# Miniprotein binders against Hydroxyethylthiazole kinase (thiM): the designs that were tried, part 1

All scores and structures are predictions.

Target 1, 273 residues: Hydroxyethylthiazole kinase (thiM), of Natranaerobius thermophilus (b2a1a8)
Amino acid sequence: MSTFNSNFKLGTYLTQVRQENPLVHAITNYVTMNDCANITLAAGASPAMCESRDEVSDFVPLAKALYINIGTINQEHKDSIYLAAEKASELEIPIVLDPVGAVAIKSRLDLVKDLLTNYNVSCIKGNNAEIKCLAGRKGHGKGMDSLDLGEDIQMVNSELSEKYNTMVLATGKTDLITKGNITVKVSNGTPLLGRITGSGCMLGILISAFIGASDNDWEAGIAATVSMGVVGEMAEESISSSTDLGSFRVKIFDHMAALTSKELQERGNVSEL
Unless a header shows other numbers, all headers, positions and changes below count from the first letter of the chain.
ipSAE, averaged over its two directions, is called F for ESMFold2-Fast, E for ESMFold2 and O for OpenDDE. V2 adds 0.75 times the mean of E and O to 0.25 times the DockQ between the complexes of E and O.
[cut] marks letters that were taken out.
The coordinates of atoms that the task and the answers printed are left out; those that the model quotes come from them. Centres of patches stay.

## First folded at step 9 (miniprotein)

Design m6
Fold by ESMFold2, look of step 11:
Structure m6 (fold): chain B 273 residues (1-273), chain A 85 residues (1-85)
Amino acid sequence: as target 1 above (273 residues)
Amino acid sequence: SELEKKLDEAEQKIDELESKLEEAKENPDNPELEEILLEVIFLFMEIWQLRYELENGDPELKEKLRELRKRIIELLKRLLEAKSE
């Protein structure tokens, strides 16, 4: 039974990450590796990419969280994901899944469902289409998603959360985070995050770092989501033009590193649905 | 030879970090453990990238890479244990 505590302190979770400096084991693609590493370091955690079939079972016990991004799959990557997920579940190390491409690629969808079914996944993070696809529904296009004011996705989130005993984050114009039948809305962020590569992967590993540093995965996951959104807003405020996308990317890392618990608490825009 | 040079440089850095760890462990409250951890993390990521450069490369260099990755994982384990003590 999960309930949202409207008085919880977002900043506490950022403080915990910086105090604990959790090691986050990431199995992700090499295209987003630098972004994932840099946002994790900026938040105060330690990233480690290890995807070798021969090594992942020995590596997982060193980590506080396992982040799995399925954006690139080959057979060795797939074998490593199963070995790592099995070990993490045995040791009660939280797993965060990012189902990149599951809408378009059936083998990715099957892998994600298999992981959710067989292992203790703490959080799955995806856009509206990915989340709906996992629930067996047709994904809606951008126009349809803009007309869907969030109530359909809230119900889908709850169904997935109950079915798989996991926290579900559906990313969009606002982010909806659900555990059981309780959903909160995070309104932080900027459309500019969608104009650079890697922002979704950065969010996924950031959630992993926050959950890994805390014994309250629900509130930690919310705090991570707010942090990414707040840093995106601060980065946008730091550039002179929307064409400054290179500067925007750099500013994300600068602001994550400089973000204080007080700023996070003050700028956070969280409400219960 | 460029890849062999990168592996040699990584090996030298591992040797240095192992020595730094042994010195730092003499003093359990040594704040340098966090700095060493960060250096190990960056080295592990650099070696992780080399795997893709060696995918179809010389088998001897691939074996060297595996050996170095194993040493770094053990070094990381020792660092994390030392920070917990």
Scores: ipSAE 0.440, ipTM 0.782, lowest interface PAE 2.8, mean pLDDT 86
Fold by OpenDDE base, look of step 11:
Structure m6 (fold): chain B 273 residues (1-273), chain A 85 residues (1-85)
Amino acid sequence: as target 1 above (273 residues)
Amino acid sequence: SELEKKLDEAEQKIDELESKLEEAKENPDNPELEEILLEVIFLFMEIWQLRYELENGDPELKEKLRELRKRIIELLKRLLEAKSE
């Protein structure tokens, strides 16, 4: 029995984003930067992609949230990430971290672990393989959907969440969001989200926007995750063919911009585990 | 050069937005501030995109870009301050 936990005020958090229009500071990769900006604007938030070492510390105080995606790693970018994370932690600005590539590249894994250990990361978002890898397991997964279901991802999420005192979002066919021993399952979205570039990055920056506009990181993060899923569903419903991936991508922005709090609340499929 | 032209256009846009901000500061609830904010955000993205185009470019153009980046950050600061009042 899918207990529709009617208790999550999902729509309220979308309203809050639009009312607050939070500035979201993003340090992200060049491949998804434009789409991250567009989805942020469509949600009613304000994106800013300041990654310069010389400017980042002065910029951090202006934002309501910091999104860090480690997709582009050079020394300057690494330095900027550390400076931004330090300043954000000092000012208690929430940090959302995307550990992209941590499964395959040890230096990225080490960076993510260092960030989680030393700074106030409010949310880590990754696929099942990335989350398992961060939790010290061997991961072999490629893409957003890790097919390696051999271990209970809920248990891994809880371990990781408790270890670093952070919310953990493991993305997949269903998304699992964990804080401590509490896990929520989000059953929104479409496989088409895995067929476009940057859907995970867009989710990460949306989480940042929602968290930045709210004092409740847990519920805001859930609402953001639901929003991306719902918009994905709506976009899929709006295309003529399952192969219309370009149209699907455009429809994500259209539907995010048009999404009402009522639609989010009604279409949201969230259950506590 | 095409890059120089883009930088000059960005500089002009910053000047215009600074002027608009000064005119709008009198009312923090002015819908004009939100419009200005959007314009600043878009310009910010354009300026940051130019950084990648200039990564191996002329040192003089890089310096100009650095100045523009500083100005747009400062403009954003002032705008956010005006909205918080």
Scores: ipSAE 0.223, ipTM 0.663, lowest interface PAE 2.6, mean pLDDT 88

## First folded at step 14 (miniprotein; from v3 with I12T)

Design aa7
Fold by OpenDDE base, fold request of step 16:
Structure aa7 (fold): chain B 273 residues (1-273), chain A 83 residues (1-83)
Amino acid sequence: as target 1 above (273 residues)
Amino acid sequence: SPELEEILLELTFLFMEIYQLQYELENGDPELKEKLRELRKRIIELLKRLLEAKEGDPSVEELKKEIDQLKKELDELKQEVES
């Protein structure tokens, strides 16, 4: 048992999700909606994809967390995001924000910055390029491991975290989670997660579920990230070939549903940097 | 309670189905869109009531009846969309 895992409560947060069965409100793109729902259900939470402008404000109070993915932005969707974020902030409902596409599209970047500035964003989850972009760094949007480029992603995470008073999850080969000057490294997962559509969205809504079921966003967010990674590892172990991506995807749901708090705690690989 | 959780799950699935249908009807009949909107509104109301309900309350049975009615209406609406 690596001495490092003993300091993080992981299994407890999975238990909390299943006990609380939190309603997770998601405003996400249509492409990932089903997988987001499925992973939420598998974790023991309840998904709700309410995004209609006329209803979103009425729905927000019902949920324990709000997941916002900006992947599909039209004006109506943008309006719904603002309405939801406003209501969530008013009620102190945690928001998990996925800045997808912010690197390539200025309007998305501006939206994300506006949300981070004005609303109760508990966690921002993005790849290294997205996080760097949000932190004002110039970078080409291809998910090159920023560590290879000599830039300390931890520093960027810290800057962003402090600027917006939010948890920052930078996803990559290893996931870095930062709050202020504290950064943890999650060394769970598989490259196969990057080969399926919606893995990032599934992680985002999973973080929302864990945060929604807990009063500790930091540890809940870590536990959610570890959970996705561990399930990815288990799913990879259960397929015959690395090309069996369809099977891999299905196995993610199976393993998430079957994941025990003990397994999460034992398989979790978290280190403080 | 397991019962309330099952009802919650059912409502969330119905809600998703309505949204899926809404996306399919983005350029569809305004009347159908309004019907979908009304169904969503009803689901939200049912969710609110569910969250306030206690296990074993007579109100839960009423919720189940209303959900069954809503399912019927949704099925009818699906048929209208497919004709």
Scores: ipSAE 0.392, ipTM 0.781, lowest interface PAE 1.6, mean pLDDT 90
Fold by OpenDDE base, fold request of step 16:
Structure aa7 (fold): chain B 273 residues (1-273), chain A 83 residues (1-83)
Amino acid sequence: as target 1 above (273 residues)
Amino acid sequence: SPELEEILLELTFLFMEIYQLQYELENGDPELKEKLRELRKRIIELLKRLLEAKEGDPSVEELKKEIDQLKKELDELKQEVES
């Protein structure tokens, strides 16, 4: 056990997911829907993709967490997102929000800000550029796990976290998770995660599953982030070439399904900043 | 329970399949869209009942039968979409 992980009960939260088998409600884009479902199942949770306006409010109460990805923006989806967020907030069901595309599209940014302002979002998960953008900074980067060269992302995370009273996960080469003035660094993962479609979405729904199975959103969110990183590392180790992205993708699911609490605890690399 | 978890998994997969099919039919036949809507509503109801069920309850067998029927209807609908 790395001396640095002694304060984080990472393995316990994976065990809790598998024991509770939480139903995770997801409003996500069609591109990542299958992978989000598969990673949820592999983790030991149950995915449910319900997005219709006439159904979403009835579905929300059934789930232990709500994952919202704003990747598909039309009026129907927007309405469904608001209905779901409202109902989830009413019932104190944790919401995990993925601000995908908020850097490039103002309407998405406005939607995310509105959600964060008016509803109880437990976690916002985005890349450094998205997080900086949400915090009113200029965000530069490509993909879900881009590097941020410039302002201290920790300060930006803290500002955003305090503003909206939410946990902030900024993904990158290293992931930074912030609640208020407390920030932890997760050093697990692989650049290969940035080379497959939906890795960020999979992380988002995984966070939802972990949070949904626990009363401690902070530690559960950290454990979920570590889990995705560890599984990515294991998947990379299991492929023959760094170009075998198809195999890598499949191995993510295999390793998530096979991941033990012990492995998660041992391989996890979390430090407080 | 393992049995209930398996049924839950089945329902969630069916639900996902219906939503995928709905996406494909976004500009398609209104009648097909309505059929999909009805199937979704039925799945939601089945999910509600499942979440209230206990392992070994006779109600679980009824749920399984209803799910099987829903699968058949979905398969028929898929065939209609592909035609």
Scores: ipSAE 0.386, ipTM 0.777, lowest interface PAE 1.6, mean pLDDT 89
Fold by ESMFold2, fold request of step 16:
Structure aa7 (fold): chain B 273 residues (1-273), chain A 83 residues (1-83)
Amino acid sequence: as target 1 above (273 residues)
Amino acid sequence: SPELEEILLELTFLFMEIYQLQYELENGDPELKEKLRELRKRIIELLKRLLEAKEGDPSVEELKKEIDQLKKELDELKQEVES
């Protein structure tokens, strides 16, 4: 059973997002833009996709959080990412980093490490393979997936969290969220989230919205992760078959918009490791 | 306030529409690209003014008028791009 410190209330973070209506500045690829925008709106936040290098430094100060997704990146996007990250760090605006493609592409891995080294990243979110790759765990035989051991990823998370002074979310069958030497396991979610595109990117921008609305990025990040998992469970309950993936995707947005703080608190399945 | 939040939401929807149109036009007419850039600049300035505004601020009505004009210009530009 999941028990929390009586001072940790997941529902308050969803309430804060809806009260604050934080503007989230996103630099992401065109494929995930609509999903990111719609899940942000459904949560009660406001998305803004400002990606021009001529404009990002002026836009960052308007936002409560900066979400950076390292997907397909051209030189214009690289310039924008560096300018936005520099400005966000100067203004203490939280940065959430999603290292898509870093496992397969060295230049993307280098970009992610450069960002973590030079700027104040509040959260880095990736799957087990991405997180292990960032920590220098190269794949063996059948690649990084063969090293996906639960306790091993907890140690990797702690190493990265300590090295970069950042919260690390490793997504998987269960999600492990680490800050320093403290790890929380989130057991909410459904395998169906892995059967649609964009669920990882939706999680990244949700974390950004929750952190941007709060003074406690650790608990806000956990609450966002639980919220995505709970909404996935509710969407699964709303369909008649696991083959209804189109309906499942649509129901994610419906349930995110309808999710109450009470439902979040009651359904959350969180344990400290 | 609910009024200011609705204006914020409207501006963010407009910005998203311009971003999507910008992507569709990446290899298109330079004049149209410049018009999109000018619309983005205007939205950023409107956002700055909105975030400084308070409920009942006399300038909120001027913001609404400028947003209505911007929506008209965007609709005209969208028709030009589609055709």
Scores: ipSAE 0.470, ipTM 0.801, lowest interface PAE 2.5, mean pLDDT 86
Fold by ESMFold2, look of step 14:
Structure aa7 (fold): chain B 273 residues (1-273), chain A 83 residues (1-83)
Amino acid sequence: as target 1 above (273 residues)
Amino acid sequence: SPELEEILLELTFLFMEIYQLQYELENGDPELKEKLRELRKRIIELLKRLLEAKEGDPSVEELKKEIDQLKKELDELKQEVES
């Protein structure tokens, strides 16, 4: 039987975001920039897209969290990421890392590993393939049943969390969030989130906003993940057909802005593994 | 503070608007690109002053005036782009 820890107050973290209005420094790609900005604003935080080499060191000290998405990388972008990450670590500003493209692109994988090794990354968020790739898993032969059931992801998450001293979120049909040897399963969400662009980036920057507003990054990260899932479910309930993807996208922002701490607490579907 | 939050929102929108303009003009006029970069640096300084400010401080009124001036300069740059 899945149990939710009664001492865990999901709604508290949403309240804190809205009270603190944290400034989130984002280094992300242009394609998802508006979605990331709008979901951040809807949650009650303040986004700032800043990726210039001569700006990032001055901007990081103003922020409560640094979100790094490596989905569009050139040399100046890489330089900016290293400068921002170094400054954030110096100031103990939490870093949330989204390793987009690291499965297919070796230089991105190397960048992600460098960041995890050299800086204090508070959370790394990726899909199952990205997380497995970071852990060195490739798969060359016969399948393993535990790999197919998601139990391997829990083990992989724990290995990465211990290796890099970071919280690991593996996104999938259910989301698995691990810190050390403790894993929580978040079952909120809808497949429709995978049918629009930007939902992964929106989740990453939401985690950044929640962590930036809180002194408990573990619970804040879980609350952000639940919030995105719950809002996706509410958006799905608000449309006439699963083909209404434009309306679905708009409803995500509406529901995030209207989401109450009580609704978050009641709709959250979280269990410890 | 609602007043400070409104100013923060305005600054973040300006910061994002200039970012979008820079992206659209990546291979454009070098002088225009430099002017846009200078506006973003001014916004960073305004954000720093905002985060140190308290509601009711005289500095808040000065911030509003500087933001208005920055918006006018941005509008003028946008007109140059349209040409």
Scores: ipSAE 0.625, ipTM 0.866, lowest interface PAE 1.7, mean pLDDT 87
Fold by OpenDDE base, fold request of step 16:
Structure aa7 (fold): chain B 273 residues (1-273), chain A 83 residues (1-83)
Amino acid sequence: as target 1 above (273 residues)
Amino acid sequence: SPELEEILLELTFLFMEIYQLQYELENGDPELKEKLRELRKRIIELLKRLLEAKEGDPSVEELKKEIDQLKKELDELKQEVES
């Protein structure tokens, strides 16, 4: 029996994405661009990858949400991010931020902190190490997410959420989503999601799509996170072997496209902590 | 509307293709980069117009024609990049 808290209307948010078909502006890396586009389309939203400094400010007003992934940073890309974030904040367009690489590279950490401080970031999504790093904890690089660092990630999420007035998603074996002192646990997904490139980026842009289609960032963000987990589970169920990672990747898109509001609601496993 | 969604999808794909070409030309011909920039600007303008359009509006047919022209130009640029 899914211990799903009946208080979350997960299916409604998927329906809203498909009805609204929100244009999602993404500044992301070229490695995951295609998969980010495909997952957005599969969800029923419209991706747009605009990162040029000369154009980004003109594009921002067209979109319902801005997804920023800092995976590839050069000066031009940094300038584009700032221009986009400024314009989005001016227009109260929600920003979803992916702090990829912030643990290993100080300049990325500083950029993320600056964005969180000066612009209207609706959601930050990162792994436990990235979230801890953003919260000022001395963390070890990406490889340590597997290590029980002993600190309660919920507490760190709350601190970060309150500090920057943003929703915090810490991804892991279970996902923790926090706004202020409220934290929910999402118990959907599969380890196979960690074995494909771009699963984190796909989640980030999916959150952007759901938030962009709704006036409730909190519930929309939860629904997006659940959706990615559920389609991961469904994709795993549809492959013949756990080694069929290529097939698994394709099946994520198939299952996202086929996912019904009912299935999302029924398969969702969300609990308030 | 299904028609507007299809057009939006088409513009989205064209936009991604242009950025992919831009990536391939990161150290390439400045003239080709500028041509790609101009195509991106045109797509942004088409997106603006599309978002203001209503299904069945004569303006939608004009948008389709402009998109077809843009596709042709993009194909020409792809050929130039591959040569």
Scores: ipSAE 0.377, ipTM 0.772, lowest interface PAE 1.7, mean pLDDT 89

Design aa7
Fold by ESMFold2, fold request of step 16:
Structure aa7 (fold): chain B 273 residues (1-273), chain A 83 residues (1-83)
Amino acid sequence: as target 1 above (273 residues)
Amino acid sequence: SPELEEILLELTFLFMEIYQLQYELENGDPELKEKLRELRKRIIELLKRLLEAKEGDPSVEELKKEIDQLKKELDELKQEVES
């Protein structure tokens, strides 16, 4: 009775990542650096964690995509983020933005809004609270009405997507990806992804790799999101118990490396809203 | 090209390794931190040359030699950090 609905050629995008081996420039915090690097390598792309203000403007031209994660930030990282985003915009290199911590910290929220306003951001990826906060809703991760497919999130995504001319991914139990007023639901994944650290940064840089390898950022972003979900499902299937969270994390990398385009296409669970 | 892709991966691994070591050296010797910064600058230059290179260019062999030298210097710096 379970049906598998997708009109997207998801496998094509994984194939393109592995054929193109795109260099992804990441500016992220130390805590997520290894996870971001390892999932990028597993997907078949090349990560580079160039974050020095003296180096980023020279490095961006070498990359196919720029991933910006603001989880832990200091002044040097802010300088580097602005310099890298400026260069990426000049060269029309896609930018993927992960607004970690923007709900709790006004200076991070201001930074994210500056980036969205001043640069052509290809995708902003955040959880429900982060996305609502960017849209001006009151909610510091509490008191927000949300279900992964809630009408509130779909409307918020559309507002942000139109305001900033960007693709918006709201992560949750299911993921909602919006460009303009078109929303796609990705139903792949497992609750175990929410019980480890780093899954959000891994998704963000995967989106960067897929977009960087493709001329279709919309479908590439969807394919990356599906890939992370499918790999999570495969990792869950390969552990003995839901308490094996360390093994689960390791298996994410193993399964991403082994994932075939055929498996991605067959296991992908995408529906249009 | 498989050869150019292999060199790209090697350079990106070295680059990440240097950044990882730089992070672990938060309160370390400023001279060691500057040496690591110089290695990163050299890797950026090698990446620029790699992306301009074509299959079979004599410059590809020169890139490999410079990468080997850079790896030796990094290994020596790792030993200094561990001391």
Scores: ipSAE 0.449, ipTM 0.786, lowest interface PAE 2.6, mean pLDDT 85

